# Designs tried in a protein design chat: VH-VL binders against Uncharacterized protein C1F7.10. Part 2

Target 1, 238 residues: Uncharacterized protein C1F7.10, of Schizosaccharomyces pombe (q09921)
Amino acid sequence: MIRILVINPNSTVQMTESVKSVLDDCTPPNVQLEYLTCPPEGPKAIECVSDGVRSAAVLMKYFEDHPPQVDAFLVSCYSDHPLVTTLRETYRKPCTGIMQASILTALSLGRKVSVVTTTKRYEPLLTDGIHAMGISDSVFAGIASTGLAPLELDSKPRAEVDALLARTALRAVNEMGADVICLGCAGMTHMAHVLEKAVGPNIPIIDGTKAGVELLASLVRMNLFTSKQGVYQAVGSD

## First folded at step 5 (VH-VL; framework fv_olinvacimab)

Design S16 (from O4 with heavy chain D102E)
Fold by ESMFold2-Fast, scan of step 5:
Structure S16 (fold): chain C 238 residues (1-238), chain A 124 residues (1-124), chain B 107 residues (1-107)
Amino acid sequence: as target 1 above (238 residues)
Amino acid sequence: QMQLVQSGAEVKKPGASVKLSCKASGYTFTSYYMHWVRQAPGQRLEWMGEINPSGGSTNYNEKFKSRVTITVDKSASTAYMELSSLRSEDTAVYYCARGGYEFWSAYLTPLDYWGQGTLVTVSS
Amino acid sequence: NFMLTQPPSVSVSPGKTARITCRGDNIGSKSVHWYQQRPGQAPVLVMYYDSDRPSGIPERFSGSNSGNTATLTISGVEAGDEADYYCQVWDSSSDHVFGTGTKVTVL
């Protein structure tokens, strides 16, 4: 049995619930998923670099006090979260984030990837995170959002938001040149169905939580590990 | 047509409990957080807690944590707030208010729709 | 115990500009929301995420947030703007925090 720890790096338990809902319906064979919400001392959202750093510090302290008994780690936040690199420095076991897993999966399937998300507020954060992976705009079509502010998204009926998501996905394909789409949020299985119906059967839609679990299970099954030569070597090791 | 309709005024004695209701209509109840905020006469707004109606998970202001319980009835689209061990200082108008979506930074979103408020008077 | 401090009152003549400040340590790094409350009524959201207006709120309402001070600005003030105004932020240690409130009087 391959044991993967799915980590919500914010302290909002509802985010863990949403990710669990997605993954419980599609857990791979011989994989056991365990879920962790960041302790209450951590931030309730990862809105900026400082929040990410504070989140990672709280979680690493938690792991020192409660050593993880798993084979791999999935950081369930669609961002460039410092916990990913911190876990890679600390443990030999494979670790990835859902943003990283979805983008790498997409570029195995298409020539030009776009990320579809719900609010315009997240466009700069997601763009910066993808660029930080070394992904150039020659293969990254950009972030497509509904154009809604967070309050507008929250105020609209779900059917209207679904219509906006459908139009956003079509814009990513028809105007931005994407031939593969990543979902820009954790725990949103409903979004995948909306996008699939909108763009048709020729455009892969990638859920980063599912991609992350599958990638990590495959890495563990291949007996692969985080390199301990170079940047991910333990702090203070010679 | 979005509405939050709250239960009627209550008069309680010190030491009693009060349970207030907030009936939502015109939107998908389980897609949005529900908050409870109180306001003592002539005083500022004070946040008490929140609930995600989808999973039922709650978060409370530390000041009220030992005395407040927030619950939902999803089939009735109704949120409840129960406050126990009432004191004279708990005399206030209590509001329910809608927060953000459940799948990302809902706690950063504003409270965009408010109920009409319920006056709770605690007197001996 | 994060705290937001507002002036208790602001007086303004019709047609002039009212400025309501909200002071908090490093508030410029936070997202500020503003609520209007008329006597005997529930609060109404009038500004969110520092400077965005909800549908139905007139263009004469604007907001800013920098350093230690957020400001709600109401230009061309009308009699109907007379109300209490509250700022609000989320803080990791204090959750949702409301300001002390400002009574705007249109004289």
Scores: ipSAE 0.005, ipTM 0.482, lowest interface PAE 11.0, mean pLDDT 86

Design S17 (from O4 with heavy chain D102N)
Fold by ESMFold2-Fast, scan of step 5:
Structure S17 (fold): chain C 238 residues (1-238), chain A 124 residues (1-124), chain B 107 residues (1-107)
Amino acid sequence: as target 1 above (238 residues)
Amino acid sequence: QMQLVQSGAEVKKPGASVKLSCKASGYTFTSYYMHWVRQAPGQRLEWMGEINPSGGSTNYNEKFKSRVTITVDKSASTAYMELSSLRSEDTAVYYCARGGYNFWSAYLTPLDYWGQGTLVTVSS
Amino acid sequence: NFMLTQPPSVSVSPGKTARITCRGDNIGSKSVHWYQQRPGQAPVLVMYYDSDRPSGIPERFSGSNSGNTATLTISGVEAGDEADYYCQVWDSSSDHVFGTGTKVTVL
C-alpha cells in the first residue's frame, strides 16, 4: 500500500474537503490517501509569496512535532508553493505540487499546454511558476482566464459561469494554440466536465490533483526518491 | 431572483436554545458558502460562523464555538443556526448571508446577499 | 485578534463629501468590503475589494486602501446616505472581521 499525504497548505478545512471529494472517487489501486489541512496558525489563503512562506513554516513545524509516516507528499495548491522545495530538502520521499504534476502530464500528451483558470489575477503568478519549472513558451500557450473578478464569479448564475469557462477553454484551443489543457485549481470536477464538453473529444483536460496522485504513486512504485546530492541536500529530518 | 428568507422572531428564556432557518432561492444553494452574522442592539456586526452546504463543513468564531451549530438541508435549500445556553447578551438580530463560490477563494469574497434578519430576545 | 477600528460618527452636510476610515494593521495588504445599514434594515454591500462598486451603487461612492487605513468616500452626500457603515476583511488568524461601525449623519 502506497501512502500519499495530500496537503492543503492553507488552513481552510473546506478546501481540503473539496480536494478529498475529487480524489476519493478516483483513488488508484494500492494507494491510500491521507489529508492534512495547514494548522490554524497558518494563512487561510495563499495569495502572495509571504503567505506561502508563512504556510510552509507552520507546516514544517507541524511535521517536526508529528513526523509523517507516508511514502510521498502532494501539495494541493495550484501555485509554485515553497512547501514543495522545502519538503524535497527535508525528506527523501517524492514530493510534487498539483501545478507541476499537471504541466508535466500535459506535456506527455500534447505539444502546447494552456492552463484554464477563473480570474485574470492568477495569470502572472501561474506564468512565473510554470517558467520556474524551465517550461519554454514554445510549449506553453499561456494562461486563459474568464476575465471575471471574484465577486462577479460569485454573483453570476452557475450556467453563465459555465458558459464563460467554456468560452475560455475554446479560446485556449482556437486562439492560443493549446492542444492540451490543465485545470488551474484544485477540487474542480465540474469544471473538468464543462471544459471537456466545450472543446470536444480531441483535447485532453488534466486535473492536477489526479495527475499528482498518479505521478507520486508511479515514482514510489519505481523506488525513486528525491535526490540528496546537490540542491536538495539540506540538513533536516527524513 | 436571488433571495434569502429567514424564520420569524423568537422570545426565549435564559438557558434555552434557539434554532433559526434561512431558506435560499434563485441560485444553486450547494455552490456558495452560507454565513451567520449577528448584531446586538446598538452594537457592531459580529461574524458567528459559516458552512459549505456541499460538504457540510463548518467554521465558527471562537467566541461562539461551544454554543453554535450550523447545519443545512440540501433538499430544502435551507441553512440553520442553533445557539444553545442562551444569555441576555444573546439578544440580537441574526442574519444569514451568502458568501463565496465554493470552488474558488470563497473566504475572500464579500457577503453579497443578506436575509432580512431574525430578532431573538432573551429575557426572563 | 485582528481589529478594525472606525470613527463612531461622521456628520456631513448635504452635497458635501463624507470620508469613513477603517484602521487596521497592514490593512492595505487585505481586501476591504463595505456595508451600508439603514435603521431596521439588513446590511447592503456598497463597496468590495477596496474600490469595486456593486451594480446599483452610485458612482459617488468610491474606496481606497493603503498602509493601515482603508477609506469609503461618499461625494455629493444625500439624505438617503444617512446610515451605519461597516468595513470588513478576512484575516488568516481572525477569519471574517467587521469594523466597529460609523454612523453617518446628514445634517
Scores: ipSAE 0.006, ipTM 0.490, lowest interface PAE 10.5, mean pLDDT 86

Design S18 (from O4 with heavy chain F103Y)
Fold by ESMFold2-Fast, scan of step 5:
Structure S18 (fold): chain C 238 residues (1-238), chain A 124 residues (1-124), chain B 107 residues (1-107)
Amino acid sequence: as target 1 above (238 residues)
Amino acid sequence: QMQLVQSGAEVKKPGASVKLSCKASGYTFTSYYMHWVRQAPGQRLEWMGEINPSGGSTNYNEKFKSRVTITVDKSASTAYMELSSLRSEDTAVYYCARGGYDYWSAYLTPLDYWGQGTLVTVSS
Amino acid sequence: NFMLTQPPSVSVSPGKTARITCRGDNIGSKSVHWYQQRPGQAPVLVMYYDSDRPSGIPERFSGSNSGNTATLTISGVEAGDEADYYCQVWDSSSDHVFGTGTKVTVL
């Protein structure tokens, strides 16, 4: 049995519950998922670099006091979160974030990837994170946002929300040149189906949470590990 | 047709406590945070605290933490805010407001829907 | 604690452009939301996540946020835009922080 710890790096329990509901429906065979919400001392949301740093500090202290008995770590935040790098320095076990996992999966399936998200605010943040992975604009089509307020997803008729999501996905393909799409979210399976129906059977739609779990399980099965030669060689527990 | 309906105006003496209600309808009550925000006459909006109705967890502005208690009744889709040891400077309009969580980015959302406000007057 | 400062008032003629600033240390790293409050009414969200408009808010409302200053811009100002405007951010040490408020007067 491969044990993967799915970490919500903010202290909002609702986010952990959302991710769990998605993954419980599609957990891979011989994989056991464990879930962790950042302790209450951590930030409720991660809106800037300092929030991410505070989040990582609280979680690393938690792991010092409660050593994790898992085979791999998944950071369930669609961002370039410092916890990923910190876990790689501390443990030999594989670690990734859902943004990184989804982009790597996309580039195995298509030539030019786009990310679909809700608000324009996330466009520069996600672009910077993807560029930080060494991904150039020759294979990155950009971020497509719906412009829909997150709380409007609940208040708008579903048909209207589905139409906006479909239009955003079609813009990513037809105007931005994407041939593969990543969901810029941590837990909405229904949205993946809407995008799939809109763009047709020839464009893969990637859920980063599922991709992260599958990637980590594969790395564990291959007996692969975070390199301890070079940048991630900090002394730490296993 | 989302709606937040607050209880009526209150007049209290210094040292008393006041408990205000906010009844939600038109959305899943446990899926969104409920916030309390006040505004003294001619002053700015001031955040007091929040509750997650799903688990009942609360977080308060340090300024009010010793005197404020926020609770929910899930069966009635109603949030409550109780403020104790009232002083004249607590005279204000008190609002409840809905806030949530963005599943796409895991960021907290803005306060998008507000109650009509409840005037609390503290006088001798 | 984190603090947001706005000018107390802005006067603008009908049809012209009003700009309401919100100053805070490194506010460009945070998501800024804006509320409009007319006399005797509850606040209404008019801009969120720096530059996104809620359903029902006219296109003449726009927002920006960089460095130490966020700005709410109202072009083609109408009499009905006369109101108090508040910026707001979430901060990990201070939670939800509102600005000092700006009264927009349309003359």
Scores: ipSAE 0.018, ipTM 0.625, lowest interface PAE 8.1, mean pLDDT 87

Design S19 (from O4 with heavy chain F103L)
Fold by ESMFold2-Fast, scan of step 5:
Structure S19 (fold): chain C 238 residues (1-238), chain A 124 residues (1-124), chain B 107 residues (1-107)
Amino acid sequence: as target 1 above (238 residues)
Amino acid sequence: QMQLVQSGAEVKKPGASVKLSCKASGYTFTSYYMHWVRQAPGQRLEWMGEINPSGGSTNYNEKFKSRVTITVDKSASTAYMELSSLRSEDTAVYYCARGGYDLWSAYLTPLDYWGQGTLVTVSS
Amino acid sequence: NFMLTQPPSVSVSPGKTARITCRGDNIGSKSVHWYQQRPGQAPVLVMYYDSDRPSGIPERFSGSNSGNTATLTISGVEAGDEADYYCQVWDSSSDHVFGTGTKVTVL
């Protein structure tokens, strides 16, 4: 049995339950998923880089006190979270984030990827995070958002939000040149269904939580590990 | 329509405790945090604490942590705030307000809906 | 401890522009929300996530947030805009923090 720890890096338990509801329906064979919510002294949400740093610090302290008994780590937040690189430095076991997993999966399936999200608020941070992976605009079409403010997402009728999500996905394909789309969220199944219906059967829609689990399971099955020769080598060892 | 309805005014003596209620309607109670904020006469808004109705986890302002307890009754969609060892300085209007984490947008929301407020007077 | 400082008062003539500042260290990295409170009433959200307007809030309300200062701007001020205004942020170390409040007087 391959054990993967799915880490919610914020301290909001509802986010963990949302991710779990998506993944429990699609767990790969011979894989056991374990879930961890950041301890309550960590941030409730990650709205800026410093929140991510505080999140990573709390979680690394937690792992020092409670050594993880798993084969791989998935950081379940659609962002460039410092916990990913920190886990890679600390452990030999594979580690990825759902943003990174979705982009890498997309680039194996299409030539130009876009990320579709519900709000424009995180567009600059997501763009910077994707560029930080070494992904150029030659293969990255950009972030497509509905432009709705967060409270509008909750207050508008579901049908209106779904229609706007559909138009946003079509804009990513027809105007931005994307031939593959990543969900810019941590596991909302409904969004995937809306986008799939809107763009039709020829455009892959990638859920980063599912992609992350599958990628990590495959890396473990191949007996692969985080390199300890380069930047992720342990401090004080040659 | 989303609505928060608070219990009526209270008059207490120094050293007593007060327990206020806030009944929510028009949204899924367990999807959002419930906050308690107070305002002494002529003074600023002061955050006291919050509860996540899903699971019951709480966070308190350090100023009130030794005296404040926030609880929920999920079946009644009602949040409670109990403040003990009352002092004259605790005379204030106490508000409940919805905020926290919106699962649909995955954002920490502002305090977007407020109760009408409950006046607590602490006097001998 | 994270602190937000606002000017105690702002006076503005009808039809002119009022600017209410909220100062905090690196506040530009945070999401700023603004509340309007009339005497004897509960606060009402008038601006959130720096510059987003709730339904029912007129377009003459706008917001910005950069560096150490966030600003709520009310153009074409009307008598009904006279109220106390509070900024608010969430900080991972200090949790929810309200500003000191600004009384806007329309005269």
Scores: ipSAE 0.399, ipTM 0.769, lowest interface PAE 4.0, mean pLDDT 88

Design S2 (from O4 with heavy chain A106N)
Fold by ESMFold2-Fast, scan of step 5:
Structure S2 (fold): chain C 238 residues (1-238), chain A 124 residues (1-124), chain B 107 residues (1-107)
Amino acid sequence: as target 1 above (238 residues)
Amino acid sequence: QMQLVQSGAEVKKPGASVKLSCKASGYTFTSYYMHWVRQAPGQRLEWMGEINPSGGSTNYNEKFKSRVTITVDKSASTAYMELSSLRSEDTAVYYCARGGYDFWSNYLTPLDYWGQGTLVTVSS
Amino acid sequence: NFMLTQPPSVSVSPGKTARITCRGDNIGSKSVHWYQQRPGQAPVLVMYYDSDRPSGIPERFSGSNSGNTATLTISGVEAGDEADYYCQVWDSSSDHVFGTGTKVTVL
């Protein structure tokens, strides 16, 4: 049995419950998922680099006090979170984040990936994170957003929101040139279905949370590990 | 449709405690944080604390942490804020307000719906 | 403790542009929200995530946030815009922080 720790790096328990809801119905064979919400002294949200650093510090202290008994780590935050790199330095076990996992999965299936998200604010943030992975615009079509602000998503009728998400996904394919789409979020099963229906059967829609679990399970099953030669060689233990 | 309805005005003596209520309707109570914010006459808005009704976890402004307690009754969709050891400078309008979490950005949303406010007067 | 400073007052004539600043150390890295409070009323959200408008808020309202200063801009000011305005951020060490408030007087 492969044990994967799914880490919510913020202290908001609703985020953990949302991710768990997505994963409970689609756990890979011979995989056991464990869930961790960042302890309450950590940040409730990760809005900037310093929030991410504080989050990582709290979680690493937690792991010092509660050594993890798992085979791999998934950081369930759609961003370039410092916890991923910190876990790779500390442990030999595989570690990835859901953004990184979704982009790598997408580029195994299509030539040009787009990320669909809800608000324009996230476009530059996600673009920076994807570029930080070394992904060029020759294979990255850009971020497509609905233009709706988060509060509008709550207040507008579901049918109107679904229609706008569908139009956004179609714009990513028809106007931006994407042939594969990543969801720019964690734990949003409903949005995946809306996008799938909108773009039709020829465009894969990648849920980074599911992709992350599958990627880590495959790395563990192949007996692979985080390289302890070079940049991730920092003093640490399995 | 969504609304927050607060309890009525209170007059208290210094040293007493006050417990205010905020009843939510029109949305799923446990899906959002409930915040308490006060405003003394002619002064700024001041965040006091919050509660996550789903887990009951609370966070308080350090200025009030020793005196404030926020609780919820999930069955009644009501949040409470109790402030103890009242002083004359605690005379203020106290608001409850709803905040959320945005799963797309992992950001906290702003305070989007506010109660009408409850005036608490502390006089000797 | 993280602090947000606003000018105490801004005076503007009808039809002109009012600019309300909110100053905080490296505030450009944070998401800034703005509330309007008319006398005797509860605050109303008028701008969030720096520059997003809630439904019902006119396009005359816009926002920006860079470096150490966030700004709420109200173009074509109307008499009904007269109110107190507060900026607000979440900070991981200070939690939710409101600005000192700005009284906008129209005419």
Scores: ipSAE 0.427, ipTM 0.781, lowest interface PAE 3.7, mean pLDDT 89

Design S20 (from O4 with heavy chain F103W W104F)
Fold by ESMFold2-Fast, scan of step 5:
Structure S20 (fold): chain C 238 residues (1-238), chain A 124 residues (1-124), chain B 107 residues (1-107)
Amino acid sequence: as target 1 above (238 residues)
Amino acid sequence: QMQLVQSGAEVKKPGASVKLSCKASGYTFTSYYMHWVRQAPGQRLEWMGEINPSGGSTNYNEKFKSRVTITVDKSASTAYMELSSLRSEDTAVYYCARGGYDWFSAYLTPLDYWGQGTLVTVSS
Amino acid sequence: NFMLTQPPSVSVSPGKTARITCRGDNIGSKSVHWYQQRPGQAPVLVMYYDSDRPSGIPERFSGSNSGNTATLTISGVEAGDEADYYCQVWDSSSDHVFGTGTKVTVL
């Protein structure tokens, strides 16, 4: 049995519940998922780098007090979160975030990936994170946002939201040149069906939360580990 | 439609406690945080604290932490704010307001719906 | 504690543009929300996530946020825009923080 800890790096329990509801329907064989919400002294949201640093500090202190008994770690936040790198320095076990996992999976299936998200506000942050992975615009088509304001998403009729998602996905394919799409949020996994129907059967839609679980399970099965011969070696710590 | 209905005006003596209520309707009570914000006459808005009704976890403004307690009754979709050791400076309009979490961005949403406010007067 | 400072008042003529600033250390890294409060009324959300408008708020309201300053801009100002305006952010150490407030007077 492969044990994967799915970490919500913010302290909002509803986000953990959302991720769990998606993964409970599609847990791989011989995989046991455990869920962790950042303790309450951590940030309720991760809006900037300093929030991510505070989040990582709280979670690493939690792991010192409650040593994790798992085979791999998944950070369930669609961002370039410092916890991923911190876990890689601390543990030999595989660790990834859902953004990184979805992009790597997409580039195994298509030549040019786009990420579908909700607001234009997140476009530069996600673009910077993807570029930080060494992904160039030769294989990255850009971020496609729905233009839907977050508060409006909750109040709009489902049919209107579905239509906006469909138009966004079609723009990513028809205008931006994407041949594979990543969902830009852990909470959007249940909406993959809407995007699939909109773009047709020839464009893969990648759920980063599912991709992250599958990637980590595969790395564990292959007896692979985080390299301890370079940047991820920790000196002066346990 | 979504609405927050607060309890009526209160007059209290210095040193007493006051407990205000905020009844929510028109949305899933446990999906959103409930905030308490006050405003003394002619003064600015001042955040007092919040509760997550799903787990009951609270966060308080350090200024009020020793005197404020926020609770919920999930079955009644009602939030409560109790302020103890009242002083004349606590004379203010007290608002409840809904805040949430945007599942797509993983950001906290603004305070989008507000109660009508409850005037608390502290005088001997 | 994280602090948000606004000018205490802004005077503007009808039809002109009002700009209300909100200063905070590295506020550009945060999501800024804006509330309008008319005398005797509860606050109303008029701008959120820096530049998103709630349903029912006119397009003449716009927002920006960069560096140490966020700005709420009201173009074509009308008499009905006269109110107190508050910026607000969430900070991981200070939780929810309101600005000092700006009284907008339409003269």
Scores: ipSAE 0.142, ipTM 0.691, lowest interface PAE 6.0, mean pLDDT 88

Design S22 (from O4 with heavy chain W104Y)
Fold by ESMFold2-Fast, scan of step 5:
Structure S22 (fold): chain C 238 residues (1-238), chain A 124 residues (1-124), chain B 107 residues (1-107)
Amino acid sequence: as target 1 above (238 residues)
Amino acid sequence: QMQLVQSGAEVKKPGASVKLSCKASGYTFTSYYMHWVRQAPGQRLEWMGEINPSGGSTNYNEKFKSRVTITVDKSASTAYMELSSLRSEDTAVYYCARGGYDFYSAYLTPLDYWGQGTLVTVSS
Amino acid sequence: NFMLTQPPSVSVSPGKTARITCRGDNIGSKSVHWYQQRPGQAPVLVMYYDSDRPSGIPERFSGSNSGNTATLTISGVEAGDEADYYCQVWDSSSDHVFGTGTKVTVL
């Protein structure tokens, strides 16, 4: 049995609950998922690099005090989070984030990937994170956002919200040239269904949480590990 | 339709306590944080604190945390803010406002809907 | 403590453009929200996540955020835009922080 720790790097318990609800329905065979919410000393949200650094510091302190008994780590935040690289420096076990997992999965299935999200604020941050992976604009179509406000989600009819999400997905395909789409959020099954219906049967929609779990399980089954030669060499081993 | 309805104006003496209410309707009360923000006459908006109605966890501005207590009654979809040891400089309009975590974008939401405000006057 | 500073007032003629700045250390790394407050009324969200516009807010309202300065821009200013405007961010050390406020006068 492969044990994967799904880490919510913010201290918002509801985010962990959302991710768990998606993953419980599609856990791979011979895999056990464990869930961790960042302790309350950590930030409620990861809105910038400083939040990510504070998050990683709290979680690494937690792991020093509570050594993890798992085979792999999934950081469940759709961003370029420093916890991923910190875990790779510290442990031999495989580690990935849901953004990285979704993009790599998408590029195995399509030529040009786009990420669908709700806020324009996230467009440059996500673009920088994807570029940091070595992904060029020749295979990255960009970030498509709806601009949907939380007030609008609650006050507008569900059909109107779904129509806005559908239009955003169609823009990614028809205007930006994407042939595969990644969800720019964690744990949102309803969003995946809306996008799938909107773009039709020929465009894969990638949920990064599911992609991350499947990737990590595969890496563990192949007896693969984080390289300890070079950048991710064990701290203090030299 | 979404609404935040606050309790009526209060007049208090220095040293007293005041407890204000904010009743929410038109959305799932436990899905969003409730914030309290005050504004003294002619002054800026000042954040006082927040509560997560789902678990009851609170966080307060350091300036107020020795005197402020925020609570909820989930069955009534109502949030409360109690401010103790009142001083004349606590004379202000007090607002409740909705905020929280946007699960789609993974960001904290703005304070996207506000109550009408409650005037608290502290005088002898 | 994290601080946001705004000019106390901005005067603008009808039909012209008003620019309201919000200065904070490395504010470009944060999500900036803007609120409009007319006399005797509660604040109303007019711009969020730097440049996203709530439903019902006209397109003449726009926002930007870079480096140490965020800006709310109101093009084709109308008399009804006369109000106090506040920027706001969340900071992990200071929680929710409001700017000092800017009174926009349309003359």
Scores: ipSAE 0.147, ipTM 0.695, lowest interface PAE 5.7, mean pLDDT 87

